# Designs tried in a protein design chat: VHH binders against q9y6x5. Part 387

Target 1, 379 residues: q9y6x5
Amino acid sequence: LPPKLLLVSFDGFRADYLKNYEFPHLQNFIKEGVLVEHVKNVFITKTFPNHYSIVTGLYEESHGIVANSMYDAVTKKHFSDSNDKDPFWWNEAVPIWVTNQLQENRSSAAAMWPGTDVPIHDTISSYFMNYNSSVSFEERLNNITMWLNNSNPPVTFATLYWEEPDASGHKYGPEDKENMSRVLKKIDDLIGDLVQRLKMLGLWENLNVIITSDHGMTQCSQDRLINLDSCIDHSYYTLIDLSPVAAILPKINRTEVYNKLKNCSPHMNVYLKEDIPNRFYYQHNDRIQPIILVADEGWTIVLNESSQKLGDHGYDNSLPSMHPFLAAHGPAFHKGYKHSTINIVDIYPMMCHILGLKPHPNNGTFGHTKCLLVDQWCI
Key: E = the ipSAE of ESMFold2; O = the ipSAE of OpenDDE; V2 = 0.75 times the mean of E and O plus 0.25 times the DockQ between their complexes.

## First folded at step 16 (VHH)

Design uh22 (framework vhh_8dlx_2)
Fold by ESMFold2-Fast, scan of step 16:
Structure uh22 (fold): chain B 379 residues (1-379), chain A 121 residues (1-121)
Amino acid sequence: as target 1 above (379 residues)
Amino acid sequence: EVQLVESGGGVVQPGRSLRLSCAASGFTFSRYAMHWVRQAPGKGLEWIGNIYHDSSTYYNPSLKSLVTISRDDSTNTLYLQMNSLRAEDTAIYYCARHIWGEARTSAFDYWGKGTLVTVSS
């Protein structure tokens, strides 16, 4: 019987929510499984980059989804949430569902994980749902469990994506205990529904389940704004991405644009592309613009206006507020084990091992996840 | 203050064409991508398409042959041209301002109040 894996993402699930709120269903899941308390994500700490890093094991400069908003100067193509279906943007890497289908002649299933409704290297997930935010968690779960139980070739890799708590994190901010408590309780109830559904269908004992997220959330404020229009006139550049990481395409000499921006705010770092810190692994890709601005945690870059966001992400990946967690349960995983930290790129080679797939070259280190697995020895 | 005001809706007969307008104020319109979105009675929001600062357009594949989005940066106006209207095109039509760098939570930060298009004889 081939091993099976369900990878679940709750967008924007900050790791320390686990310490500050009660999750009875998630705690029951962890009690008989494993918990990684912090996952160090990739920079920029945004949805599309990190979701693609989870399934490729690559830093953004290598997989090519370097932001949620991108521009290609050669083809004049734009990328955003609303126009993310062009394979051009996703073809710089091979995600695990493609490898699963091509290497092992098995099926993959997807309920709205970023990239799964796009043919990548001419291969689309065997079963998938086109992205639609109005589709309930229950409908996504019903489709995934149906496909896990009723497919030929068998579905061995499945993904399930949910937009919360990210949407509420932006709206209320992570410091709003009353609203976040309500939102996180609903998520815990959805985790309970997931476990109950898998048990009722006879899937629970033989299915490996990973619950994780792409990033965290930090509190923003109208008192922490950087007005880019106070730094430089908009006629000197084209804006490709704004906040908290601004991507600047100069219309004049790059050094002149850099000099106008360099000392504009004490709460923003300005980098020429070649000067971006090596620790970000955010330099070697044509989609990374010639000048990048990085706001300090909790600061928002604006264009001469207020911001509606009370929470945001995208900040430095060394910040604990930007880190998600990883919990897992199933025959591949130890029971009752807690681990402190892994890198988000380490998830991919671990998943390949569980599924018996040969990983494509990647930036993850299998050794970092060995202690989670029953068939491995910790050092 | 940022404001978006849709106009041009009304009752239109099946098979006819209609052009909607969105007047923008309170920001530098030419810097932003802009979107058209609609909501039919009893249904969810349906993205129609967007137009970037360089006039590059992207459309919902289900609607691409039926609509054209354009902009006039000198008048801060966004347009939606609709052809071969059918009863199923009956909806409230919204223009919305693009958010840089957001995914899966909201692609838009400001919306108009909408303009009603009713396709009926």
Scores: ipSAE 0.795, ipTM 0.903, lowest interface PAE 0.8, mean pLDDT 94

Design uh23 (framework vhh_8dlx_2; at its last fold request DockQ between E and O 0.85; V2 from the best seeds 0.87)
Fold by ESMFold2, fold request of step 21:
Structure uh23 (fold): chain B 379 residues (1-379), chain A 121 residues (1-121)
Amino acid sequence: as target 1 above (379 residues)
Amino acid sequence: EVQLVESGGGVVQPGRSLRLSCAASGFTFSRYAMHWVRQAPGKGLEWIGNIYHDDETYYNPSLKSLVTISRDDSTNTLYLQMNSLRAEDTAIYYCARHIWGEARTSAFDYWGKGTLVTVSS
């Protein structure tokens, strides 16, 4: 009987929420499975790039989804949340659901995971929902469980995406304990509903479930703004992305644009593309613009306007505030084991192992996740 | 202060064409992508399409052959041309300003108040 895996993301779930808030349902899930306390994600610490890194095992420069906002100068194509369906953007990698459903007697299902409604390499998830933020978690869960139980060929890999706590983290900021406690309680209730639904359908004992996230969240403030319009005339460049990592396409000589920006704020690093720190693995793709601006944690880059956000992410991936967690339960996983850290790119080769798939070339290390798995020796 | 003001709505007969306008002020219009969104009576919001600073356009696939979005940066005006109007095109039509780098949250920071289009059956 082929192994089955459900991959669940709660967007923007910062790792230390687990110790700072109460999660009775998630803690029961962890107690009977495994926890990775910190997952080191990829730079930039944004939603689309990190969700694609999970399912490809690749750094952003290698899979080509380098930001939530992108521009390709050769084709003159733009990418955003509203217009994310052109396979052009996604085709630099092969996500695990494509590899899975090309196997004999297997299919893949998706409830809103980024990219699953796109025909990547002419292959779209076998069952999927077009993205619509108005669709409830319950409806997403109902579709996923229906497909897991009632499909031929059987669904062996499924994804489930939810927008919280990211949306509320932006609105309130992670330091607003009253509002975040309310939001995180609702999320814990959804996790309880997920587990209960799987039990009622007879799936719980034989389905592997990973609950993870793409990034964390840091506190922002109206006292921590960097106004680009005070440093450079907007006619000298095209803005491709703004905050906290701005992507700058110069309209004049790029060294001149760099020189106008380099002393704009002590709370912002300005990089020519060739000078981006190697530890970011964020250089070798033409979708990365000639100049990037990287704000310090908690600082917001603005265009002579106030910011409405009280929390944000996208910062340096070495920051603990940018790190999510990973929890897992199922026949492939130990019970009651806690692990300190993995890299987010390590999730892909682990999932390939669980599903019996040959991984494509990737940046993950299977050895980093061996201690989570019952069929591996932890040395 | 950012302001977006839609105009050009009204009652039209099926099969006719209509052009809506959105007057923008309080920001550098020419650097922003702009969107059209509509809401039919008793329905949710439906994204129509957008236009970037370089006139590149993207459309909701269900509407692509029926609408055209354009802009005039010299007058800070966004346009929606609608052709072969149908009763189901009856809605309030909004223009909205794009936010860079957002995903799976609100993609717009400013909205107009909307203009009503009624297509008589």
Scores: ipSAE 0.844, ipTM 0.932, lowest interface PAE 0.7, mean pLDDT 94
Fold by OpenDDE, fold request of step 21:
Structure uh23 (fold): chain B 379 residues (1-379), chain A 121 residues (1-121)
Amino acid sequence: as target 1 above (379 residues)
Amino acid sequence: EVQLVESGGGVVQPGRSLRLSCAASGFTFSRYAMHWVRQAPGKGLEWIGNIYHDDETYYNPSLKSLVTISRDDSTNTLYLQMNSLRAEDTAIYYCARHIWGEARTSAFDYWGKGTLVTVSS
């Protein structure tokens, strides 16, 4: 039988939550499998981009989902959470579920993973749920496990997405121990439900399961604000994305806009597109705007009339607060092994290996995950 | 203070048309994308559509043929034109201001109090 893989994402699960809070179910999961303590995600550290990087192995500049809010100047199209279903935005890459779906005697399933309800390269998973935040984890889990167990052709790759603890992180801030403890406990309970369900269905020993996240969360404060309106008139530019990485589309000369912004705050770096640091791999895409503003960790870029959150993400991907974790269990993985760090793009070639898929060209390094896999030599 | 005030709701017969308005104040309206959402009794929030600063519009595919969103930046007003109303269109309709960079959370930071639309024979 072909190997099966379930990829689970808890949005905004910062890696160090594992050290600071109790996760009895997740710890048991880890004990019987593997843990990567830190996953270096891609810049910008936002939800859509990083989820797509996980399943493509590509930097954002390559797969084309460069932010949660995007604008294409040529087609005049906009991308946001409310309007994310146009294949135009996703077709610059081939996600793993499409690759898997196109194989003989295989199918893919998805429970609300970003991009899974979109026909990408004219292919959509055989089983998927349209995104609806009101749908419970239980219902999502029920659908996924049903598809994994009873589908023909068999579902060999499935994704499961959950919005927490990201939403709560935004609301409470990651440093609110009381509220976040409650939230994280619920997440651990959901992991317990997942494991229990898999065991009950007889899938636990044969199914490869990856539990990961797209990004972490940084504490924000009313004392750490960067007001763009104090630096530049709104008539001089169009705002495509705001915080913590603002995307600026000049309405006047780009240099003039740059000059007005470059000294706006000591806690914000201003880059012309061609000057964006190479380490971000965030330059070679037309969807990246001519000027980007990158706030320092914990600083929020605001307008005069902006709302504020107590937690946010999207910052420099080298910051530990932005890093998620990866845990995995199943026939492909060792038991009781912990690894320090991988890159988020490394997950894709690993998953391809597990599934026996030929990977598309990607930015991941399979060698980084060899120590997690029973069929590989650990370097 | 950011304010959004919906108006134009009421009781209408099936097949009729209705135009809702949303008056915005307290912020630079022309800079923001705006959304219409609705909530029917006993149902969750349903996204209707949005309009960006450049008048580009996007709609819920299930409602696209029945609704048109427009805006007048000179009067800070958002509009929702609804045609061929049905009983299932009965709901409280809200206008909401767009938030940049959000995903799978709340795409809106400010809401109006809503206006009730009742479609009944």
Scores: ipSAE 0.916, ipTM 0.962, lowest interface PAE 0.5, mean pLDDT 96
Fold by ESMFold2-Fast, scan of step 16:
Structure uh23 (fold): chain B 379 residues (1-379), chain A 121 residues (1-121)
Amino acid sequence: as target 1 above (379 residues)
Amino acid sequence: EVQLVESGGGVVQPGRSLRLSCAASGFTFSRYAMHWVRQAPGKGLEWIGNIYHDDETYYNPSLKSLVTISRDDSTNTLYLQMNSLRAEDTAIYYCARHIWGEARTSAFDYWGKGTLVTVSS
């Protein structure tokens, strides 16, 4: 029987939540599996970019989903959460479900992972749900488990996406212990439901399950705003993305726009595209705009307005507040093993190994995840 | 400060056309993408489409053949043209302001109060 893998994402699950709150169900999962305490995500630390990096093993400049808001000047196409269905945006990489379906006649299943409701290289997930935030975790789980048990060709790769704790992290901020405690307890209960459903259906012992996230969350404040309209008149540029990484398309001389922005705030770095730090791996793609502004942790870029966000992400990927975790359980994984750190791009080649797939060229290093796997030497 | 006011709703016969308007104030309208969203009685919100600052439009594929979105930046007004109206198009219609850089949380930061469209004979 071919190996099976379920990849689960809880959006915006900051790694240190595990140390500040109690997760009895998740801790039971980890006790008989593995925990990676920090996953170093890709820059920018946003939802669509990092979800696509998990399933391609590529930096954003390589897979082409470089932000949650993008613009292509040649075609005049816009990308956002509301209009994310054009294959044009996703076709610069081959996600793992496409590779899974094209090798050995296997099927894939998806409950709302970003990109899975889009044909990519003319291939859409064999079973999928169109994105709808109103669909419960239970309904997503019911569909995934049905497809895992009742498919020909067999479903060997399945994904499950959930919007929390990101939505509440933005609304309340990660320092709101009262509200975050309630939200995180509900997520732990959903993890308990997941495990019990898999046990009830006879899937638990033979299924590899990865629980991870795309990024963390940091506290924002009305006292930490950068008013972009105080730096430069809006007639000089087109705004492609705003905060905490602003993407600027100049309408006039690029150097003039850069000089007006460069000295505007001590809490914002301003880069010409070619000067973006190499460590970000955020330069070699036409969707990255000519000028990029990067706010310091906890600072929000605004357009002469207040911000309602008490939490945000998108910041420098070296910041621990931006890091998610990874927990896994199943026949491929050791039991009771803790690992300190991996890169988010390392998840893809590890998943390819578990599924017996040949990975496409990628930025991950299989050696970084070897210690998690029972069939590998950790030397 | 930021306000969005929809108008143009009412009772309309099946098969007819209707144009809705949204008057925006309190911000630089020409900088923002704008959305139309509807809610049928007893149902959830359904995204209709949006229009960017450069007049590029995107539509819900289920509604693409039935609607056209346009804007007039000189009057700070957003429009929704609806053709071949059916009973299932009965809903409260909202305009909403776009949020940059968000995914899977909230698509909009400011909403109007809505305008009711009733399609009946």
Scores: ipSAE 0.818, ipTM 0.914, lowest interface PAE 0.7, mean pLDDT 94
ESMFold2, look of step 17: ipSAE 0.809; ipTM 0.917
ESMFold2 (binder alone), look of step 17: mean pLDDT 84; pTM 0.845
OpenDDE, look of step 17: ipSAE 0.815; ipTM 0.917
ESMFold2, fold request of step 21: ipSAE 0.836, 0.816; ipTM 0.928, 0.921
ESMFold2 (binder alone), fold request of step 21: mean pLDDT 83, 83, 83; pTM 0.844, 0.841, 0.839
OpenDDE, fold request of step 21: ipSAE 0.914, 0.915; ipTM 0.961, 0.961

Design uh24 (framework vhh_8dlx_2)
Fold by ESMFold2-Fast, scan of step 16:
Structure uh24 (fold): chain B 379 residues (1-379), chain A 121 residues (1-121)
Amino acid sequence: as target 1 above (379 residues)
Amino acid sequence: EVQLVESGGGVVQPGRSLRLSCAASGFTFSRYAMHWVRQAPGKGLEWIGNIYHDDTTYYNPSLKSLVTISRDDSTNTLYLQMNSLRAEDTAIYYCARHIWGEARTSAFDYWGKGTLVTVSS
């Protein structure tokens, strides 16, 4: 019988929440499984880029989902959360559900993971739900567990996505202990429901389950705003993305736009595309605009107005506040093992190993996750 | 102060057409993508479509043949043209400003108060 894997994401689950709040259900999951305390995500530390990096093992410049808002100058196409269904945007990589379906006589199932409701290289997840934020966690879980038990060919890879705690992190900010405590307790209860449902259906003992996230969250403030309209007149450029990473498409000479921006704020770094730090792996893709602005942690770039966000992400991926965690349980994983850190791109080759799939070329290093796995040496 | 004000709603006979307007103020309208969203009685929000600063449009596939979104940057006005109206198009219609760089949490940063469209004979 082939190995099975369920990959679960709670959007915006900052790693240090685990140390500042109580998670009885998650702690019971970890007690008989593994915990990676920090996952170093890819830059930009945003939802679509990092969710696609998890399932491809690639940096954003390689998989092509380089931001949540993108523009392609050749085709004149726009990408955003509301119009993310064009395969054009997703076709620069092969996500694991596509590999799973093409290498073996196997099915994939998806409850709302970014990209799973899009045909990629003419292949869509065997079972999927079109994205709809109104669908409950319970309905997503019911569909995934039904597909895991009742599919031919068998579902061996399944994904489950949930929008919290990211939505509340933006609304309240991560420093709002009262509201975040309430939100995180609800998430822990959902993890309890997940484990209980898998046990009731006889799936728990033979299913590998990974619980992770795409990024963290940092506190923002009306006292930490960068007004871009004070730096440069809007007639000189087209804005493709704004905050905390602004993507600038010049309407005039690129050097002139750069010179107007480069000394505007002590809390923002301004890069010509070729000068973007190599450590970001954020340069070699046509969807990365000619000038990129990167705000310092907790600073918000605005257009002559206030910001309603009390929390945000997208900042430098070296910042611990931007890091999620990874917890896992199942026959492939050790019991009671804690690991300090992995890179988010390392998750893909680990998952390929668990499923017996040949990974596509990727930026992950299998050696970084070996200590989590029962069939590997960790010395 | 960002403001969006929808107008043009009312009672309409089935099969007829209706154009809604959204008047924008308090920001540089020509820089932003703009959205139309609706909510039928007792139902959730349904995204209709958006229009970018360069007039590129994207639509909900279930509504694409029935609606057209346009803008006039000289008057800071967004339009929604609706054709072949049916009883199921009865809803409050909202104009909303696009939010850059967000996914899965906040599709819009500012909304109008909405305009009611009732399709009945």
Scores: ipSAE 0.815, ipTM 0.912, lowest interface PAE 0.8, mean pLDDT 94

Design uh25 (framework vhh_8dlx_2)
Fold by ESMFold2-Fast, scan of step 16:
Structure uh25 (fold): chain B 379 residues (1-379), chain A 121 residues (1-121)
Amino acid sequence: as target 1 above (379 residues)
Amino acid sequence: EVQLVESGGGVVQPGRSLRLSCAASGFTFSRYAMHWVRQAPGKGLEWIGNIYHDDYTYYNPSLKSLVTISRDDSTNTLYLQMNSLRAEDTAIYYCARHIWGEARTSAFDYWGKGTLVTVSS
């Protein structure tokens, strides 16, 4: 039987939620599988960039999805959640579902993972759902399990994406224990439904399942605002992205814009593109704007307005609050093993190994995930 | 106070055209991308399209041949031109302000109250 893998993402699932809330279904999953307590994501710690890093093994500067809001100065094209289906934006990398379809006589299936409803290098996921936030988790799960059981050539790689707990993390903030407890209990129940469905269909024992996320969440406040309009007049620049990482395209001399911004707030770092810290791996792409502002954890950049966000992400990827976790179960994985930390780019080469695919050149290190796998030795 | 006020709705016959307006106030309109969204009776929200600060437009592919979005930054006004109206275009039409850097959770931060378009003979 060819190896099969289902990759599941719960958007915005902060690693520390596992320590502060009860997850009976997830804990049963982990008991006979593996847990990576922290996954160090890529900068910036946003949805589209990190979801694409998971499936390409590349830093954002290399795969080209460098933010949730992007602008290309040559073509004049804009990228956002509402206009994310142009292959232009996704073609700087080859995601695992494309590799799966091209290297092996096998199919891929997708329930709304970012990029799966776009033809990338002229290849779209064999089975997919166009993104629609109104579609229930149950309907996404029903389609994925149907495709895993009833496809020719067989579906060997499948993805499933869910918007929570990110939506509630923004609305309530991660420190709202009452509301977050309710939301996270619902997610744990969905994990229980997933496992039960796979068992009922006879898939559970022979399917590798990874449950992960793209980033965490940190608490924001009306007391922690940076008013960009008090730093610089809007006539001097075009804003490409705002908070907590602002992408600034100067309308005048870049040095003049930089000088107006550089000492405006003690809670914001201002970088010329070439001065962005090397540890971010966020410099070598034309979609990264000439000036980048990085707010300190919990600070929100605003345009002379209040912010309704009680939680946010996008901050420095060294912050534990920005880290998701990874849990996995299946024939490729050890049982009852806990690991401290991997990099989010390490997931791609691990998944390629499980599926028997030759990975494209990537920024991940297979050695970092070896201890999770039954057919490998820890070093 | 951020406000968006839609106007131009009403009862129209099939095959006719209609232009909707959205008057924006309380923020620097020229900095923001703006969206049109509709909701037909008993159905969910349907995104129509958006326009960026530089007049670059994107449309729902199912609607692209039937609508045109434009803006006038001097009057802080967003427009939706609809042609060849069908009964299925009956909906409340909303103007919405774009959010930078959000994906999959919050497409818009401010909405108007909507303007009702009824396409009936």
Scores: ipSAE 0.805, ipTM 0.909, lowest interface PAE 0.8, mean pLDDT 94

Design uh26 (framework vhh_8dlx_2)
Fold by ESMFold2-Fast, scan of step 16:
Parts: C-alpha cells; sequence; structure tokens
Structure uh26 (fold): chain B 379 residues (1-379), chain A 121 residues (1-121)
C-alpha cells in the first residue's frame, strides 16, 4: 500500500507557545512522535510565502510568492489575499500535491492550504475546497478524512489549513496571556479532535501526520510606529506592500527615493534591491520591488495613522519570535525524538522521501531531517 | 477619522441596473485598493471585487459578467455598477479599504455601514 501523509498548518503558531502554555493533546501526539522545536522560515515571514515554501522546498525568490501583496511591473498584475487565484503567480514552482498526482497513479486532497484552489501547471488536487474562512475545522477535517479513506486512485497526500492562532495573535498580541491561553486551548482541542477522528476511522496507525506552521508572532505597540509619510511624500512612489516589510516602486529616480528614506528611522533598514542581505535569499525575482524597507522587531510602518495590530509577523527570519515548530507522528517517524532546528525548505524533500516521490530541484537539505525518520541513519 | 459611506441602494425591479457609490474620507484614497463586499439575508459575506490605485480590477468569478468597479480619485469615490439584477442580488453592500500584506485572517481594515439593495417585483 503506498504511504500516506497529512500535512496540517495552524497559521501563526509561534514555537515558544509550546513552552508557555499547556497543550495536553499536542503533547500526547509528540510523546509517540517527533518534535522540531524551531523551524527557521523564509524571509519574508508571511503566510503565503512560507506556506508555498513548505510545499515546494524553495526560497521566495525562487517560487515567486514573495509577499502577501505583490505587483508585477511587466504584466501590471496585482496579487493579494482577495485576488490570489491567477495561476500566473503560482507557476514559478511545482508544489508537492502536483508532483504527487503527476509522478504516479495517486491523488491529492486539500482543505484550504494556500494555493490549493488554483490550477498550477494545469493541475489541481483531485479533491479540494475553494477557500472560505467561514468553513469550520470540523467540516475541513470531515472532508480530508473521507478523501483519505474512500478514494480511487488513493489519496496519498492531503493538506489541512486553519487560520488560528494568527488572527488572535494580531488582535490581542502574543503577550496577552489570558486571551492567548483561551485561543491556544481551543487549538489544542482541535488537535485532539483530529487524532480522535483518525483513530475512529482506523487511519491513525498507518497515516503520517505533520503538524506545523508558517511563522510566529511578535508584540506590537502604538509606541513603536514608523510614519512613512514623515520620511517621503507619497507622490514620489507607489506602495506595493507596507508592514513590517515595505515594498517601494519609485515614480522618480530610485537613488533620490532611497536618499529620502535611508536615514528616516533608527528602527528601519532601507535596501536597494541589489543590497538586500544575501542571508535573506530575497533578491532574484522581478516581483521584489526596487527598494524594500525592513522594520525592526515589534515596529510597525504606518501611513500617518495608528495601527490596529497588537501582534505582527513578516520580520527578519533570524528572530526566534518568527519561528514555528514542527511535530509529526506516523510509521515514517521515530517515537519520542526531539530535534532543535530545521529550515522550513527542508520539509519538502522530507515529505517527498516519505511519499516515494522524486523531488523537483529545491533549496532544502534532506540530511537536516533524516534524524526524524525511522528508515534513515542519524549522521 | 477614517470613514466610508455607501449610497445608492434601494428597491429595484429584476433585470434593471443600479450604481452604488462609496464616499471615502480621512485618508489618501488614491493610495489604496478598495473592495466591494455584500451580505445577503441569512448568508455569509461574499466578496464582489476590488480596484487598485492604477484602475486594475479583480472580480469574484461568479459575478464578473454582472458588475463593474470603478473609482474617481479626484472626488474620493468608489463605484459599483450592477447590471441584470436578480432577486438573489438582494443584500447589504459594503465598501472596504484594502489592507496590505495580510492573508487568510483579514483582507480589510475599514468598512462602511452598508447600503441595502432589494431586488423585487
Amino acid sequence: as target 1 above (379 residues)
Amino acid sequence: EVQLVESGGGVVQPGRSLRLSCAASGFTFSRYAMHWVRQAPGKGLEWIGNIYHDDDTYYNPSLKSLVTISRDDSTNTLYLQMNSLRAEDTAIYYCARHIWGEARTSAFDYWGKGTLVTVSS
């Protein structure tokens, strides 16, 4: 029987939440599986970029989803959460659900993972749900487990996405212990429901399950604002993305715009595209704008307004507050093993190995994850 | 301070056209993409479409042949033109300001109070 994998994402699940809050269901999952304490995500530390890096094994400059808000100067197309369905944006890479369907007589299933309701290279998962935030976790889980159990050809790769704790992290901030405790307890209960459903359906012992996230969350404040309109008049540029990474398209000479911005705030770094630090792997794509601004952790870039956010992400990927975790359980994984850190791009080649797929060229290193796997030597 | 005010709703006959307006104030309207969203009685929110600062438009595929979104930056006004109205187009229509860089948790930061469109004969 071919191996099966369910990949689950809880958006914005900061790694150190595991140390500061109680997760009885998640801890039971980990006890008989593996835990990677920190996953070093890709820059920028945003939802669409990191979700696509998980399933392609590529840096953002290589897979083309370089931000949640993008502009392509050649085609004059815009990308955002509300208009994310054009295959043009997703076609610079091949996600694992496409590879899974094309290499063998197998099917993929998807409940709301970013990109899964878009045909990519003319291929869409055999079973999928159009994105709708109003659909409950229970309904998403019902569909995924039905498809995993009752499909011909077999569903061997399935994805499940949930918007929390990101929404509450933005609203309350990660330092609001009372509100975050309630939100995280609810998520732990959803993990309990997931495990119970898989056990009741006879799937639990033979299914590989990965629970992970795309990024963390850091505390913001009305005392930590950078007013971009105090730096430069808006008539000199077009704004493509704002905070905490601003994407600037100059309407005048690029050097002139850069000079107006470069010394405006001690809490913001200003880069010409070619000067973006190599460690970000955020330079070689036309969707990356000529000037980017990177706010320091916890600082918010605004346009002469207050910010409604008490928490945010998108910051430097070296920051532990930006890191999610990875937990996994199933026949491919060791029991009771803890690992310190992997790169988010390493998840893709590991998943390809578990499924017996030949990975497309990618930025991940299989050696970084092999200690998690029962069929590998940990050297 | 930031305000969005919809107008132009009312009772219309099936098959007719209607244009809604949204007056924006308290921010530099020309910098922002703007959205139209509706909610039919007993239903969830349905995204209609948006328009960027450069007049580039995107629509819900289910509605694209029936609606046109436009803007007038000189008057800080957003428009929704609706053609061939049906009973199922009965809804409260909202304009909303685009939020940069968010995905899957929020698409809009400010909303109007809405304008009611009732399609009946």
Scores: ipSAE 0.809, ipTM 0.913, lowest interface PAE 0.8, mean pLDDT 94

